# Ledger of designs, part 52: VHH binders against Profilin-1 (pfn-1)

Target 1, 132 residues: Profilin-1 (pfn-1), of Caenorhabditis elegans (q9xw16)
Amino acid sequence: MSGWNAYIDTMTAAAPSIKRCAIVGAADGSVWARTEADNVFKASEEELKTFVALFNDVTQVPAKGADIEGVHYVVPRTEESLIFGKKENTGFFAVKTKSAVLIAVYEGPNEVAAQVRKAVESMQTYLNNAGY
Short names: E, the ipSAE of ESMFold2; O, the ipSAE of OpenDDE; V2, 0.75 times the mean of E and O plus 0.25 times the DockQ between their complexes.

## First folded at step 5 (VHH)

Design r1 (from a53 with T53Y; framework vhh_4orz_3; at its last look DockQ between E and O 0.63; V2 from the best seeds 0.00; counts 0 for: pae E 4.8 > 2, grease 25.4 > 24.2)
Fold by ESMFold2, look of step 5:
Structure r1 (fold): chain B 132 residues (1-132), chain A 124 residues (1-124)
Amino acid sequence: as target 1 above (132 residues)
Amino acid sequence: EVQLVESGGGLVQAGGSLRLFCAASGFTFSDYAMAWLRQAPGKRREWVALISYAGDTDYADSVKDRFTISRDNAKNTVSLQMNSLKPEDTAIYFCAKDTGSWYDESLSYGFDYWGQGTQVTVSS
C-alpha cells in the first residue's frame, strides 16, 4: 500500500539504524506495510499474530521474551503500549496504536536505540491522532 | 550509585570450567535485566548472555551450549557458568545492568556497563 509505505519511509529516514520495520494490524498481525527489497521484514502471519497479542498484557512479556523474524529477544522492560527487545547489539521497539502495531528492528549500541524509540513513538502519536 | 563487582575469573586450561559472579548494589536488583559482556584484546566488546528480571535468557551463538546465565534476586547476584572453555573465550568479562531510564536519550532502552571486569584466560 503506497500510502502506508510512506510511513515506513518516514521512520527509516528518522532513524537510519532501523534495519527493518513494519506496520501491522493490532487485532490480527496483518501486514499493512513493511520494508522491502534489500531490507525485507520477514515475519510470518502466524508469528505476527502471536506477537501483537503480547500487547494484551505487556507485564507477562519479560518472563518469556518475544520472538520476531524467528529471532528470540530478551525483553528488559515494557510500557503500556511499548515492548523493547534486545539480542546482542540488535534490538526492536514495538509500539501499539489504536489499530496498529509499529515494529522497528535496529542494530547498534544504546545511543542509536533512543533514536529508534523516538522515531516509532512519533509515528505512534501521529497515527493515534489520525484515528489509527 | 550503582555498583557491579565481578569475580571468579582466572587462568584455566582449555576444556575447563569457571563460574563468574556479579554482586550488585545501589538499585532494586529484582526490577532489572542483567547481562554479561566480554572484550578480548584488540576486539570490540560483545554481548555474551542476557537474563530478564523474570528469568528469560539468551546467549551469543558462540557460547550458547556452553555458558549458562542465572540470577539470585535474594542475594542480588548474577552468575555465568562457563563450561568447555576455549582459547577464544579469553577476555575481560563485564557484568551489565539494564539502564532503567525510559526518558534519558543517552541511556534509554539499553544496558549500562559498570564494574572493572574480571579476566578469564584460557590456555591451549
Scores: ipSAE 0.198, ipTM 0.585, lowest interface PAE 4.8, mean pLDDT 85
Fold by OpenDDE, look of step 5:
Structure r1 (fold): chain B 132 residues (1-132), chain A 124 residues (1-124)
Amino acid sequence: as target 1 above (132 residues)
Amino acid sequence: EVQLVESGGGLVQAGGSLRLFCAASGFTFSDYAMAWLRQAPGKRREWVALISYAGDTDYADSVKDRFTISRDNAKNTVSLQMNSLKPEDTAIYFCAKDTGSWYDESLSYGFDYWGQGTQVTVSS
């Protein structure tokens, strides 16, 4: 286990509705840490490479959506360092730090989305302050 | 004031088709994703289809390949083409506005406004 696994644990503890979570390199989509066991984050390297590249121009993402783990999500809107998507009783939040992208996929009522967003944005802030 | 007005519902036989329309006003339509929801008698309201302001779409598994959501940003309208209708599609269908926000826990499915709905009845 890498040191990055601790951050996965922190996010999942902060938002229990997170089903799968990953920390990947912002430049290439390489996996630094991810949820394991029954909640394995299953996105392929190619998919993650494509996903992190969305942050190069977030304004175009709502036109194309985002694919994570072979699942397509409609992206209602984006921010400079935030991409989120909706699907039936599911969704994701992805935030970009200086060097990483944090991805959290949740399942359940959309009411839990607020907690998920807070969890990943909190981690985003922490990692940015730490230089990551 | 946000207004969403649904139309196009009715009675149709199984295997038939309907096209629902929604006229939106009171907000910048082109800035928001729009959705169709439905509620059958005795059941909870469920997600049917979603379209981003830029036209990307997704559907509930139960309606995939049968329903098509579209929008016209120039006319502030969103539509739902329903083909191969089944009795289980019987419900009140609602046009819904996406909030663009995840912070309000009281919002169902992340939508803040919807119309009065239009009744769709599919007979066997």
Scores: ipSAE 0.864, ipTM 0.924, lowest interface PAE 0.5, mean pLDDT 93
ESMFold2 (binder alone), look of step 5: mean pLDDT 81; pTM 0.812

Design r2 (from a58 with T53Y; framework vhh_4orz_3; at its last look DockQ between E and O 0.64; V2 from the best seeds 0.00; counts 0 for: pae E 3.9 > 2)
Fold by OpenDDE, look of step 5:
Structure r2 (fold): chain B 132 residues (1-132), chain A 123 residues (1-123)
Amino acid sequence: as target 1 above (132 residues)
Amino acid sequence: EVQLVESGGGLVQAGGSLRLFCAASGFTFSDYAMAWLRQAPGKRREWVALISYAGDTDYADSVKDRFTISRDNAKNTVSLQMNSLKPEDTAIYFCAAEYSFDWGDSTYEYDYWGQGTQVTVSS
């Protein structure tokens, strides 16, 4: 297990509604860490490459949405380092750090989304401060 | 004053079609994602369809290929074309607008709601 797995555990512990989670390279979408076993994050390398590239111009993302693990999500809006998507009883939050993209897919009612966002943004802040 | 006003609901036979409309005012419509939700008697409110301000769409599995959401930013309207209606589609349909999370209440709710329009599908 890489040191990045600890950050996966931290996010999932902070937001139990996170079903799958990954930390990938912002430049190429390479997987640094991800949830495993029953909650394995299943996005392909090509999909992740495409996904992280969305952060190059987030203003265009709401027009096309985002695909994660073969599932299409509508993206209501974006921020400079934040992309979030919605689908029936599920969604995702993705945040960009200096060198990584954190992706958290959650399931449950809309009320859980706030906790998920806080979890990934907290990790974003921590990693940025650490130089990652 | 913010307003979302639904119209187009009514009684229709199974297999029939309806088109719902939602007219928005009092906010910058083009900045908001718009959604349709529905609530059947004795059931929880459920998500039906969503369209981003830029026109990307998604649907609940139960309505895919039957319902189509669209919007006209020039007219501040969102519509829901409902085809091949089923009795289980009977519900009050709500138009809702979404921009951001409500951090004050730690909830992820839509910012604005209409009062809803009744759709009844008879067998």
Scores: ipSAE 0.786, ipTM 0.891, lowest interface PAE 0.5, mean pLDDT 92
Fold by ESMFold2, look of step 5:
Structure r2 (fold): chain B 132 residues (1-132), chain A 123 residues (1-123)
Amino acid sequence: as target 1 above (132 residues)
Amino acid sequence: EVQLVESGGGLVQAGGSLRLFCAASGFTFSDYAMAWLRQAPGKRREWVALISYAGDTDYADSVKDRFTISRDNAKNTVSLQMNSLKPEDTAIYFCAAEYSFDWGDSTYEYDYWGQGTQVTVSS
């Protein structure tokens, strides 16, 4: 694996309940890497630009929720650099690094949410320490 | 001390309407996301609707456009308006709460649950 794709593989291996994920630029939502093949992460450039801007003030996100891949998620919880969204038996975790936003969409009961969060936050820490 | 008490359940004919209420006490209600879940006999408990502490909502596809979740932070209540009821909606309906701040060491489960209220849709 080369480039940013290796980080996608690392997250999906750490939390198999992740169905789709991406690494996108924090400033503009440009896609640096994403899951491909059977589980293509599909979000428009404009949707991702809007999504990453949510991190400009996470305290306002629970009032409006978040849209990813054309799906609306209720956001019951945020933290300084983390947004958690829920829809039925699916959800996402998104975290911000210095330069990027990591997005992981999972399916399954809430028990798998901890694994997904851990996978994404571990990568967040790694990329921040690497200067990204 | 924490209590979630559901009410408003009952017997209703298919096509009818029913409004469920959940009264909350013993915690800071306005800091919690609230949900309705249901469990039919012999089935797993399933999610029905969720409302964030700030009022954003979403629904299971099976109830979308028929059910409406709402909350009143002044009265510490969450409600579920259920229209166009079908026999498939027959279940025990549970109110649940999830803290919206500082996940800390939480278990990623709903923090509080009510005892449930029975909804039976006949015909």
Scores: ipSAE 0.271, ipTM 0.645, lowest interface PAE 3.9, mean pLDDT 88
ESMFold2 (binder alone), look of step 5: mean pLDDT 83; pTM 0.838

Design r4 (from a53, 16 letters changed; framework vhh_gocatamig_d2; at its last look DockQ between E and O 0.52; V2 from the best seeds 0.00; counts 0 for: pae E 5.9 > 2, unsure alone 64.4 < 65)
Fold by ESMFold2, look of step 5:
Order: sequence, then C-alpha cells, then structure tokens
Structure r4 (fold): chain B 132 residues (1-132), chain A 124 residues (1-124)
Amino acid sequence: as target 1 above (132 residues)
Amino acid sequence: EVQLVESGGGLVQPGGSLTLSCAASGFTFSDYALAWYRQAPGKKRELVALISTAGDTDYMDSVKGRFTISRDNAKNSVYLQMNSLRAEDTAVYYCAKDTGSWYDESLSYGFDYWGQGTLVTVSS
C-alpha cells in the first residue's frame, strides 16, 4: 500500500490525463501497484505476461502492435526501453526499468501525450537509480 | 535525403471519393510507420490515419468507415482512400514519416518529415 502506491500517485499527479496506470514486474507481469477505485487498471495476469515480454525485442513490436486491458494499440515505433501505443483518442506509454515495467494509459488530444511520456520516463529514471 | 511527395488532391463533390498517394524515398520505407495528417485553414494539423510497418491501422473518429490507409512497400508508397467525403474534410493533406521525436504541439507520434501536401476541397 505504502511504497509502490506512492509511485502510482506521483505519476498520476504529474500527468492528470493518465486514466489508469500500473507498475508490474518485468519478468512475469505481476502487479506491484496500480490505480484502484474508480480507475482500476484491469489487465489480466496473462495479458500482462504477454505485454512485458514485448520488451524482449522492442524492434518487433511495431509489426504486431500491443494489447493491454483487452485493447489493441498500433505501435508506430519503439525505443530500447519505451513502447508507445495509440488507439483513437487514447494511448499508452510503457517503459522498462531494471526490474519493472511502468504502464500509463491516457485519454486526450495529442499534446497530452508529451506530459504522460515525461511522467513515466521521470519515474523510470528514479526507479532505475534506486535499483529497480 | 528523405522525400515524401503527395498527390491525388483536387475538387470533389460531397459524397464523392478521392485517392491520395504518397511516394517516399531516401529511407528504408518498410522500417517506418507512415501517417496522413490534414490541416484545414486556421486549424492545427491533426492525425487522420496511421499505419504500422506491418499494416496495423488507426483512424481519427470522424473518418472511420470512410477513409482507408494502406501501404505498398514494393512501391515505397502510402495511400489514403477517401470515400463519402464531406465539407469538413476540406484540408491540405500531408504524408508523414515517423522519427525519434515523440511529440510537439501539432503531433503526438513525432512524425516530423512531411511532404509538401495536397489540397482536397469538398464543395458543391
């Protein structure tokens, strides 16, 4: 409740357009923390296992896209530790740290995507520096 | 040098159809996502459609069911088939190639290499 949930709160406060987000284990997709209550991040264990495995070779992800919360996103491109997905007026950013994957799902026009990306990459840097 | 050349714009009646083409050169076409954007007078450029390297597509809400993006990697070309055209579709249409930039105030995907645009006018 205490440690990992605080990181969820930090990301959602930094980018209010984030509707749902989670911190999951990079090896197995296990949920370490997520948005709860009115904005529950609702991906299944099996979906998260498949999702985090995309980071095993991010260069292949644009060919197949990405699914999270039962939604298929087109992935225009990736970076070594970053996947951006887009569907209609929604999208996600996901970043990998040493031990975790941070996932943020947002809604809104194109300009909000930059704020979401900044929030998740800032947390990525922080967690990597902390050994996670 | 990256080059994107749009063609196929013109004047068309409401309800009509038009096919836009974009010929690309100066990069390995099959390695990049492509998109069509449009800009109406006095408005911000907006994403109309995008297509991944493997042919996955997405569209803005107002064009779904009417527009189809496609790519032909053998011809280094991306297309936009526009059906059931409406006055609100009047705009300059731009072909775009993705980059390492993820956002500026007009784009959310970092598509920053643009063609010169082709004008589509829908009027009766």
Scores: ipSAE 0.129, ipTM 0.490, lowest interface PAE 5.9, mean pLDDT 83
Fold by OpenDDE, look of step 5:
Structure r4 (fold): chain B 132 residues (1-132), chain A 124 residues (1-124)
Amino acid sequence: as target 1 above (132 residues)
Amino acid sequence: EVQLVESGGGLVQPGGSLTLSCAASGFTFSDYALAWYRQAPGKKRELVALISTAGDTDYMDSVKGRFTISRDNAKNSVYLQMNSLRAEDTAVYYCAKDTGSWYDESLSYGFDYWGQGTLVTVSS
C-alpha cells in the first residue's frame, strides 16, 4: 500500500456511498492511488489525462460534461477547483489540489451526495495544507 | 422568492405525446442547472432529465430516446418533450432548480424549489 492509498481509505471511510475513488496527478492524470479489488477504479490513462485537463477552464465543463470510466456525466455547474457530475442515481465529485485531482464516484440516493462532497473537500483541504 | 410552476400534464394514450413546461422566477435563470423529476404512486421521486447551464443533457435510461429536456433562458422556462409515452411514465412531474449548495441535507442532490407538479397519466 502506497502512502496515497491511505487517503483513499480515509475518503471511502468518511463517505460509504463512494463506490470508487482515485487520486491522480493534476498535470497528467497519472494514477497515484485508487480503489482496488471489487471497487477498482477503471478510468484509463487517456481518459484521466482528458479529465484533469477540464480544470484548466472549469467554466467550459458544463457544456462538455465529463467522462469517467467510460460513463458520461452531465455537469450541472462548476465551482472553483470543483467539478461534479450526475447520472441517474450515480455521480462524481472531483476536486483539485495543488498537485492532484481527487475523484470520487458514488452510488446511492440523492441525499448521499453532500456527504461525498464533504469527504473529498475535507481531503482536498488536508492535502493542500500538506503542500500537495 | 424562487418559484417554479409546472404545466402541460394531462391524460394521454400510450404512444402519445406531451410537452411539459416549467416557468421559473425569482432567480437568475441562466446561472442554474435544471431538472425534471417524477414520482409515481408508491414510488420514490426519481430524476428524469437534467440540463446544465450550458445545455448539456442527460436522461434516465427508461426515457432515453423518448424524452427531451430543453431550456429557454429568454423565457425563464424549461421544457420536457415526452414522446412515445408508456403506462409506466404515469407520475407527477416536478421541475427542479439547482440549489447552488451541496451542504444542505434537506435538498436532493443539489436540486430544490419543487413546484406543485403536474400530473401525467398514460392510460388507454
Scores: ipSAE 0.326, ipTM 0.694, lowest interface PAE 1.5, mean pLDDT 90
ESMFold2 (binder alone), look of step 5: mean pLDDT 77; pTM 0.772

Design r5 (from a58, 16 letters changed; framework vhh_gocatamig_d2; at its last look DockQ between E and O 0.61; V2 from the best seeds 0.00; counts 0 for: pae E 5.8 > 2)
Fold by OpenDDE, look of step 5:
Structure r5 (fold): chain B 132 residues (1-132), chain A 123 residues (1-123)
Amino acid sequence: as target 1 above (132 residues)
Amino acid sequence: EVQLVESGGGLVQPGGSLTLSCAASGFTFSDYALAWYRQAPGKKRELVALISTAGDTDYMDSVKGRFTISRDNAKNSVYLQMNSLRAEDTAVYYCAAEYSFDWGDSTYEYDYWGQGTLVTVSS
């Protein structure tokens, strides 16, 4: 287990509604860590390359949505370094750090979304402070 | 004062159509994604349709091809065209506007909700 797996565990522990999670390179979408076993994050390299490129201009993302693991999500809106999507009772939060993109896919009612966002943004802050 | 006011609900036969409207006021409408939710008796509230600030849309699987969400920023309104209605579509339908998450209460991700409008599909 790489050191990055510990951060995956931290996020998933902080938000039980997170079903799958990944930390990828912001430049190329390379996977640094991801959930595995029963909750394998299954996005392809090509998909992740496309996904992380969305952060080049987040203002355009609501017009086209985002694809993760072959699933298309509507992106209601974006914030600086934040892309989130919705699909029925599922969704994702993706945040950009200095060098990484953190992606968390969750399932559950709307009430759990805030907890997921907090988990991801908390990790974002931690990694940014650490220089990553 | 922020308001979301739904209208258009009612009783309709299976196979019928309804158009729900939601008139919004008291906030910058164009900055919000909009959604229609529904809650049937004894069931949890569920997302029916969503439209982004840019107009991208998505639907729950059971309503795809039958329901259409649209927005008119000039009228501060969001609509839900409901065709080929089924008995299982019976529910209270709610209009919602999403801008930011409420960290204090950790409740719904949408900032504003309407009072809801009842749609009953019955023969």
Scores: ipSAE 0.434, ipTM 0.765, lowest interface PAE 1.0, mean pLDDT 91
Fold by ESMFold2, look of step 5:
Structure r5 (fold): chain B 132 residues (1-132), chain A 123 residues (1-123)
Amino acid sequence: as target 1 above (132 residues)
Amino acid sequence: EVQLVESGGGLVQPGGSLTLSCAASGFTFSDYALAWYRQAPGKKRELVALISTAGDTDYMDSVKGRFTISRDNAKNSVYLQMNSLRAEDTAVYYCAAEYSFDWGDSTYEYDYWGQGTLVTVSS
């Protein structure tokens, strides 16, 4: 259990449709915390390095999509610090803070996407305000 | 006034084809991803196909190789070409424009949905 794992717990409690999530370093994709046990976040370090680099130019992402945990997602559109993707009845939201990228993978109908986004963006704001 | 209007549904024999069209108005079409969903009687609505603002696509497994989503930003339209139709493709098909964001005050602009067009695959 890391000190960062409390933030994982906060996000999963705020949006129960989150099945897996992680906090990774924005520069290199190193894992600071992730869901464990029954719902291990399985992305490789190589995949995470590629993923966080997408935030260097989000305008390129909708043309190519994004891969997380070996799954390819269509990225419908992006915002400066937000990438989200969709694959059938699953999706992800990822937000960038000063130092980190927060990634949440969810399952369920589209109606739950707003709660997931709210959970990760609330944490984004909190971490940015704390200097991370 | 936002509108998404589907057309092109109907009765088709197994193995046949249909092209669904969705004409959009009242929003900046090129800023939105477009999707087709379907809902069969007694089933949950499911995502059939999705196309990003830049043209990347994905499909549910059961329609891959048979259905093609495309968009024409000049005509504010999204299409679903459905080939090799099967009885299990029978459903109401809905066009959707997907966009979500935070306006900095907890207000969201929601996704837009059409009224649906019925596709029936039967002899």
Scores: ipSAE 0.100, ipTM 0.535, lowest interface PAE 5.8, mean pLDDT 85
ESMFold2 (binder alone), look of step 5: mean pLDDT 80; pTM 0.800

Design r6 (from a69 with T53Y; framework vhh_4orz_3; at its last look DockQ between E and O 0.69; V2 from the best seeds 0.00; counts 0 for: pae E 4.6 > 2)
Fold by OpenDDE, look of step 5:
Structure r6 (fold): chain B 132 residues (1-132), chain A 124 residues (1-124)
Amino acid sequence: as target 1 above (132 residues)
Amino acid sequence: EVQLVESGGGLVQAGGSLRLFCAASGFTFSDYAMAWLRQAPGKRREWVALISYAGDTDYADSVKDRFTISRDNAKNTVSLQMNSLKPEDTAIYFCAAESSWFDESLTTYEYDYWGQGTQVTVSS
């Protein structure tokens, strides 16, 4: 495994409510790192390819939502490089870097979402500064 | 002044139906996702349904295929059609609005606006 796993560990440590997360290629959805074992991130390559393509036009995402790991999420909020999805007692934050998409799936009430967002955006900033 | 006003609640027998309405004012309705939540006595408030400003919907597992959320952006309303009601659906139902933009504070993620709620009672 590559050093990308360290970034997974950093995000999950920063936000305990993150249950699964992945770092994937922004261009093709290829998995660079993911949570494993009991918290394995299970999105397929085809699903991830579709997911990362959502960032091509985030303004359209609220109309159709986003699917991760076979689960549909309503997307109430987007920014140029951020997609936020919500479901019953769960949700996800996805942020785009220069070359990657970071996906964090969390469980818990809305209150935990702030910490999750901070975790993934912090990593986003770090990776962007590093050229990734 | 921002207002969310729920209506349509009441007493209904198990297996019956109700339609809840929420009328919104004082904010740009079309920029917000709308949600229904409910709180039963002695229980925590729980998520029921959500609709994006663009009409995408999702539901709690407990209400799937029984409840339908819809919105009318022209009228600034969101509704919840509740069919096949069960006693466990008894609760105060709240309408809530969530903006499509993030606050800069990033301290908490809550719904921006809440109604006062409407009582739904399902008798066995």
Scores: ipSAE 0.735, ipTM 0.875, lowest interface PAE 0.6, mean pLDDT 92
Fold by ESMFold2, look of step 5:
Structure r6 (fold): chain B 132 residues (1-132), chain A 124 residues (1-124)
Amino acid sequence: as target 1 above (132 residues)
Amino acid sequence: EVQLVESGGGLVQAGGSLRLFCAASGFTFSDYAMAWLRQAPGKRREWVALISYAGDTDYADSVKDRFTISRDNAKNTVSLQMNSLKPEDTAIYFCAAESSWFDESLTTYEYDYWGQGTQVTVSS
């Protein structure tokens, strides 16, 4: 969905350390939009289905971590609608809206991770208010 | 006061083993992910291992299969078992507690709390 790609652009502009990101359906992990071309978000359909299901009970996620794009992340913390994964100097933030999960994969020090979180949470709020 | 105190460092010959311990106090240890990092002379501090509060782990490729991170939430300790040590493992090893990503004002530190470090020296 080319219209949804504007939201991808908004998040990557707000946090340039985002290497790849996607908006996927919360129920099934179907890809609504993702970074393309040079920075294709390459998670498989099966991986995304497993990933979005983590939001069914985020309190259980730190015990096993999370995988995206074939990379295992330790999950040090979650919130009601947010999962943070960390591996070395890379990580992801994922947030759930009413209908979607926003995923942003970043590289960089902790300072940029805070910017990534803010970018995805701002979009989460916007999409929730829009009914998504 | 928050404290992370490392112990167990020392001098060891290549191929040997050491076990590092980190004793934590002054915070709810069982709510925090814990990490070991190391810094060799003239090099950037590098991540070694991470363990979630619920026990999921990951390791830097350079130490995978040789080092094991573990935690004991009842004793408020994290340990790092280091086997098959090499001279390139020589460094100051730091215990650290997870960054508080949920505190929007905290933007400059990788982890919320740090120990002062313990020296590990592996002789060739």
Scores: ipSAE 0.211, ipTM 0.617, lowest interface PAE 4.6, mean pLDDT 86
ESMFold2 (binder alone), look of step 5: mean pLDDT 82; pTM 0.829

Design t3 (from t1 with W102I; framework vhh_6fv0_2; at its last look DockQ between E and O 0.62; V2 from the best seeds 0.00; counts 0 for: pae E 2.9 > 2, unsure alone 64.6 < 65)
Fold by OpenDDE, look of step 5:
Structure t3 (fold): chain B 132 residues (1-132), chain A 126 residues (1-126)
Amino acid sequence: as target 1 above (132 residues)
Amino acid sequence: QVQLQESGGGLVQPGGSLRLSCAASGFTFSTYDMYWVRQAPEKGLEWVSTISYSGSNTYYKDSVKGRFTVSRDNAKNTLYLQMNSLKPEDAAQYYCAKDYDILTGYFDSSPEFDYRGQGTQVTVSS
């Protein structure tokens, strides 16, 4: 298990409503780590490349939404280093660090979204402080 | 008002078992992921287990895997922790928590959570 896989495990343990998640390179969308087995994060390289590029101008993302794993999500709003989307009882949080993008896809009631966000943002803070 | 009340702690011998319960009220229990955490003497708060809102996903601290089982009954607003094969190092005050930040240790900061109960004491001694 790579060091990045440990961060995947930590995020999923912190927010068990996360169904799938990945850590990808912010520059090119390359997968550094992802959930595996029954909960494989299935976004393609091309899709991830497009996704991480959204952070170049997050202000435009609400107008067009975002695609992850072939699923189109409505993006209600964005922040400088945060993109979150919604689709029915599912959603995602994506945060950008200095060198990575953390993506967590979750399922459940709206109340769990706040817990998922907290986990992802906590990891974001840690990785940023660590220089990643 | 959010309330969490732990129970089921006690004194057991090494290898013994306990079943902790956490009664929740004041919020929609069934829509929140829940956590068990513990604090041993002269140690910081540490994560033990997490369970998703529906109970479909569970996670455990490595040192308790295979021995502890987290579960929940949403109809009863109750969280459980079955602890088998208890070890002296499991002795601690056990808390159920809502919105606990298990990443606190990564930041070298104090534990962070929105709500927890008063805890229940688990002692393991021969």
Scores: ipSAE 0.816, ipTM 0.908, lowest interface PAE 0.6, mean pLDDT 92
Fold by ESMFold2, look of step 5:
Structure t3 (fold): chain B 132 residues (1-132), chain A 126 residues (1-126)
Amino acid sequence: as target 1 above (132 residues)
Amino acid sequence: QVQLQESGGGLVQPGGSLRLSCAASGFTFSTYDMYWVRQAPEKGLEWVSTISYSGSNTYYKDSVKGRFTVSRDNAKNTLYLQMNSLKPEDAAQYYCAKDYDILTGYFDSSPEFDYRGQGTQVTVSS
């Protein structure tokens, strides 16, 4: 009911093909919550700081791609508050809210990717409406 | 074109068991995560369980964890819900769904993509 970990649980239940996910501060990449235990989301503080800064100008991201958890992804396209990264049968969706960036790393076909995107965008909407 | 058909509901005593089935057609079942939801007369639509497209990951509402088991057979395009140790509060119309937003409690945010079956009734009485 309370705490940022409940939002991680909600996203993984909504899109069970998410392998790892996190909610991080939009300003500095500080981790507010992440998947833990057997599938810990492992990105360094320095990597997350660099990653969230991509949202300062999303138009530059497709040219260079993005790194998360030490993995380099091709970024075929971005939207104002969304970055989609792809590598083989895996990918990520990242969305920015007023205060946070939601990152979900998934594996699966395009239909699963669409379900993952819906889950992260639904949480983005919820957090924005709650003032985050 | 998309068709979901639930079956296996019925009347059982508390502590009893039922196995629900959901036959899917009109889409590539094996590439979609699938969901079980339920609706009781005094409650709104309620998420029960989620299973990944491959069947490798499953999630359950806290009140059913340890009693219900979701599974799928992608070769038969069928989703299952094994319900054990049934309680009166489990009584509801049960639906399978191809797409469901558990954060908002609605089947997809677009009315063109309301992918749920007709449901099957589970009644638990002493």
Scores: ipSAE 0.353, ipTM 0.720, lowest interface PAE 2.9, mean pLDDT 87
ESMFold2 (binder alone), look of step 5: mean pLDDT 78; pTM 0.788

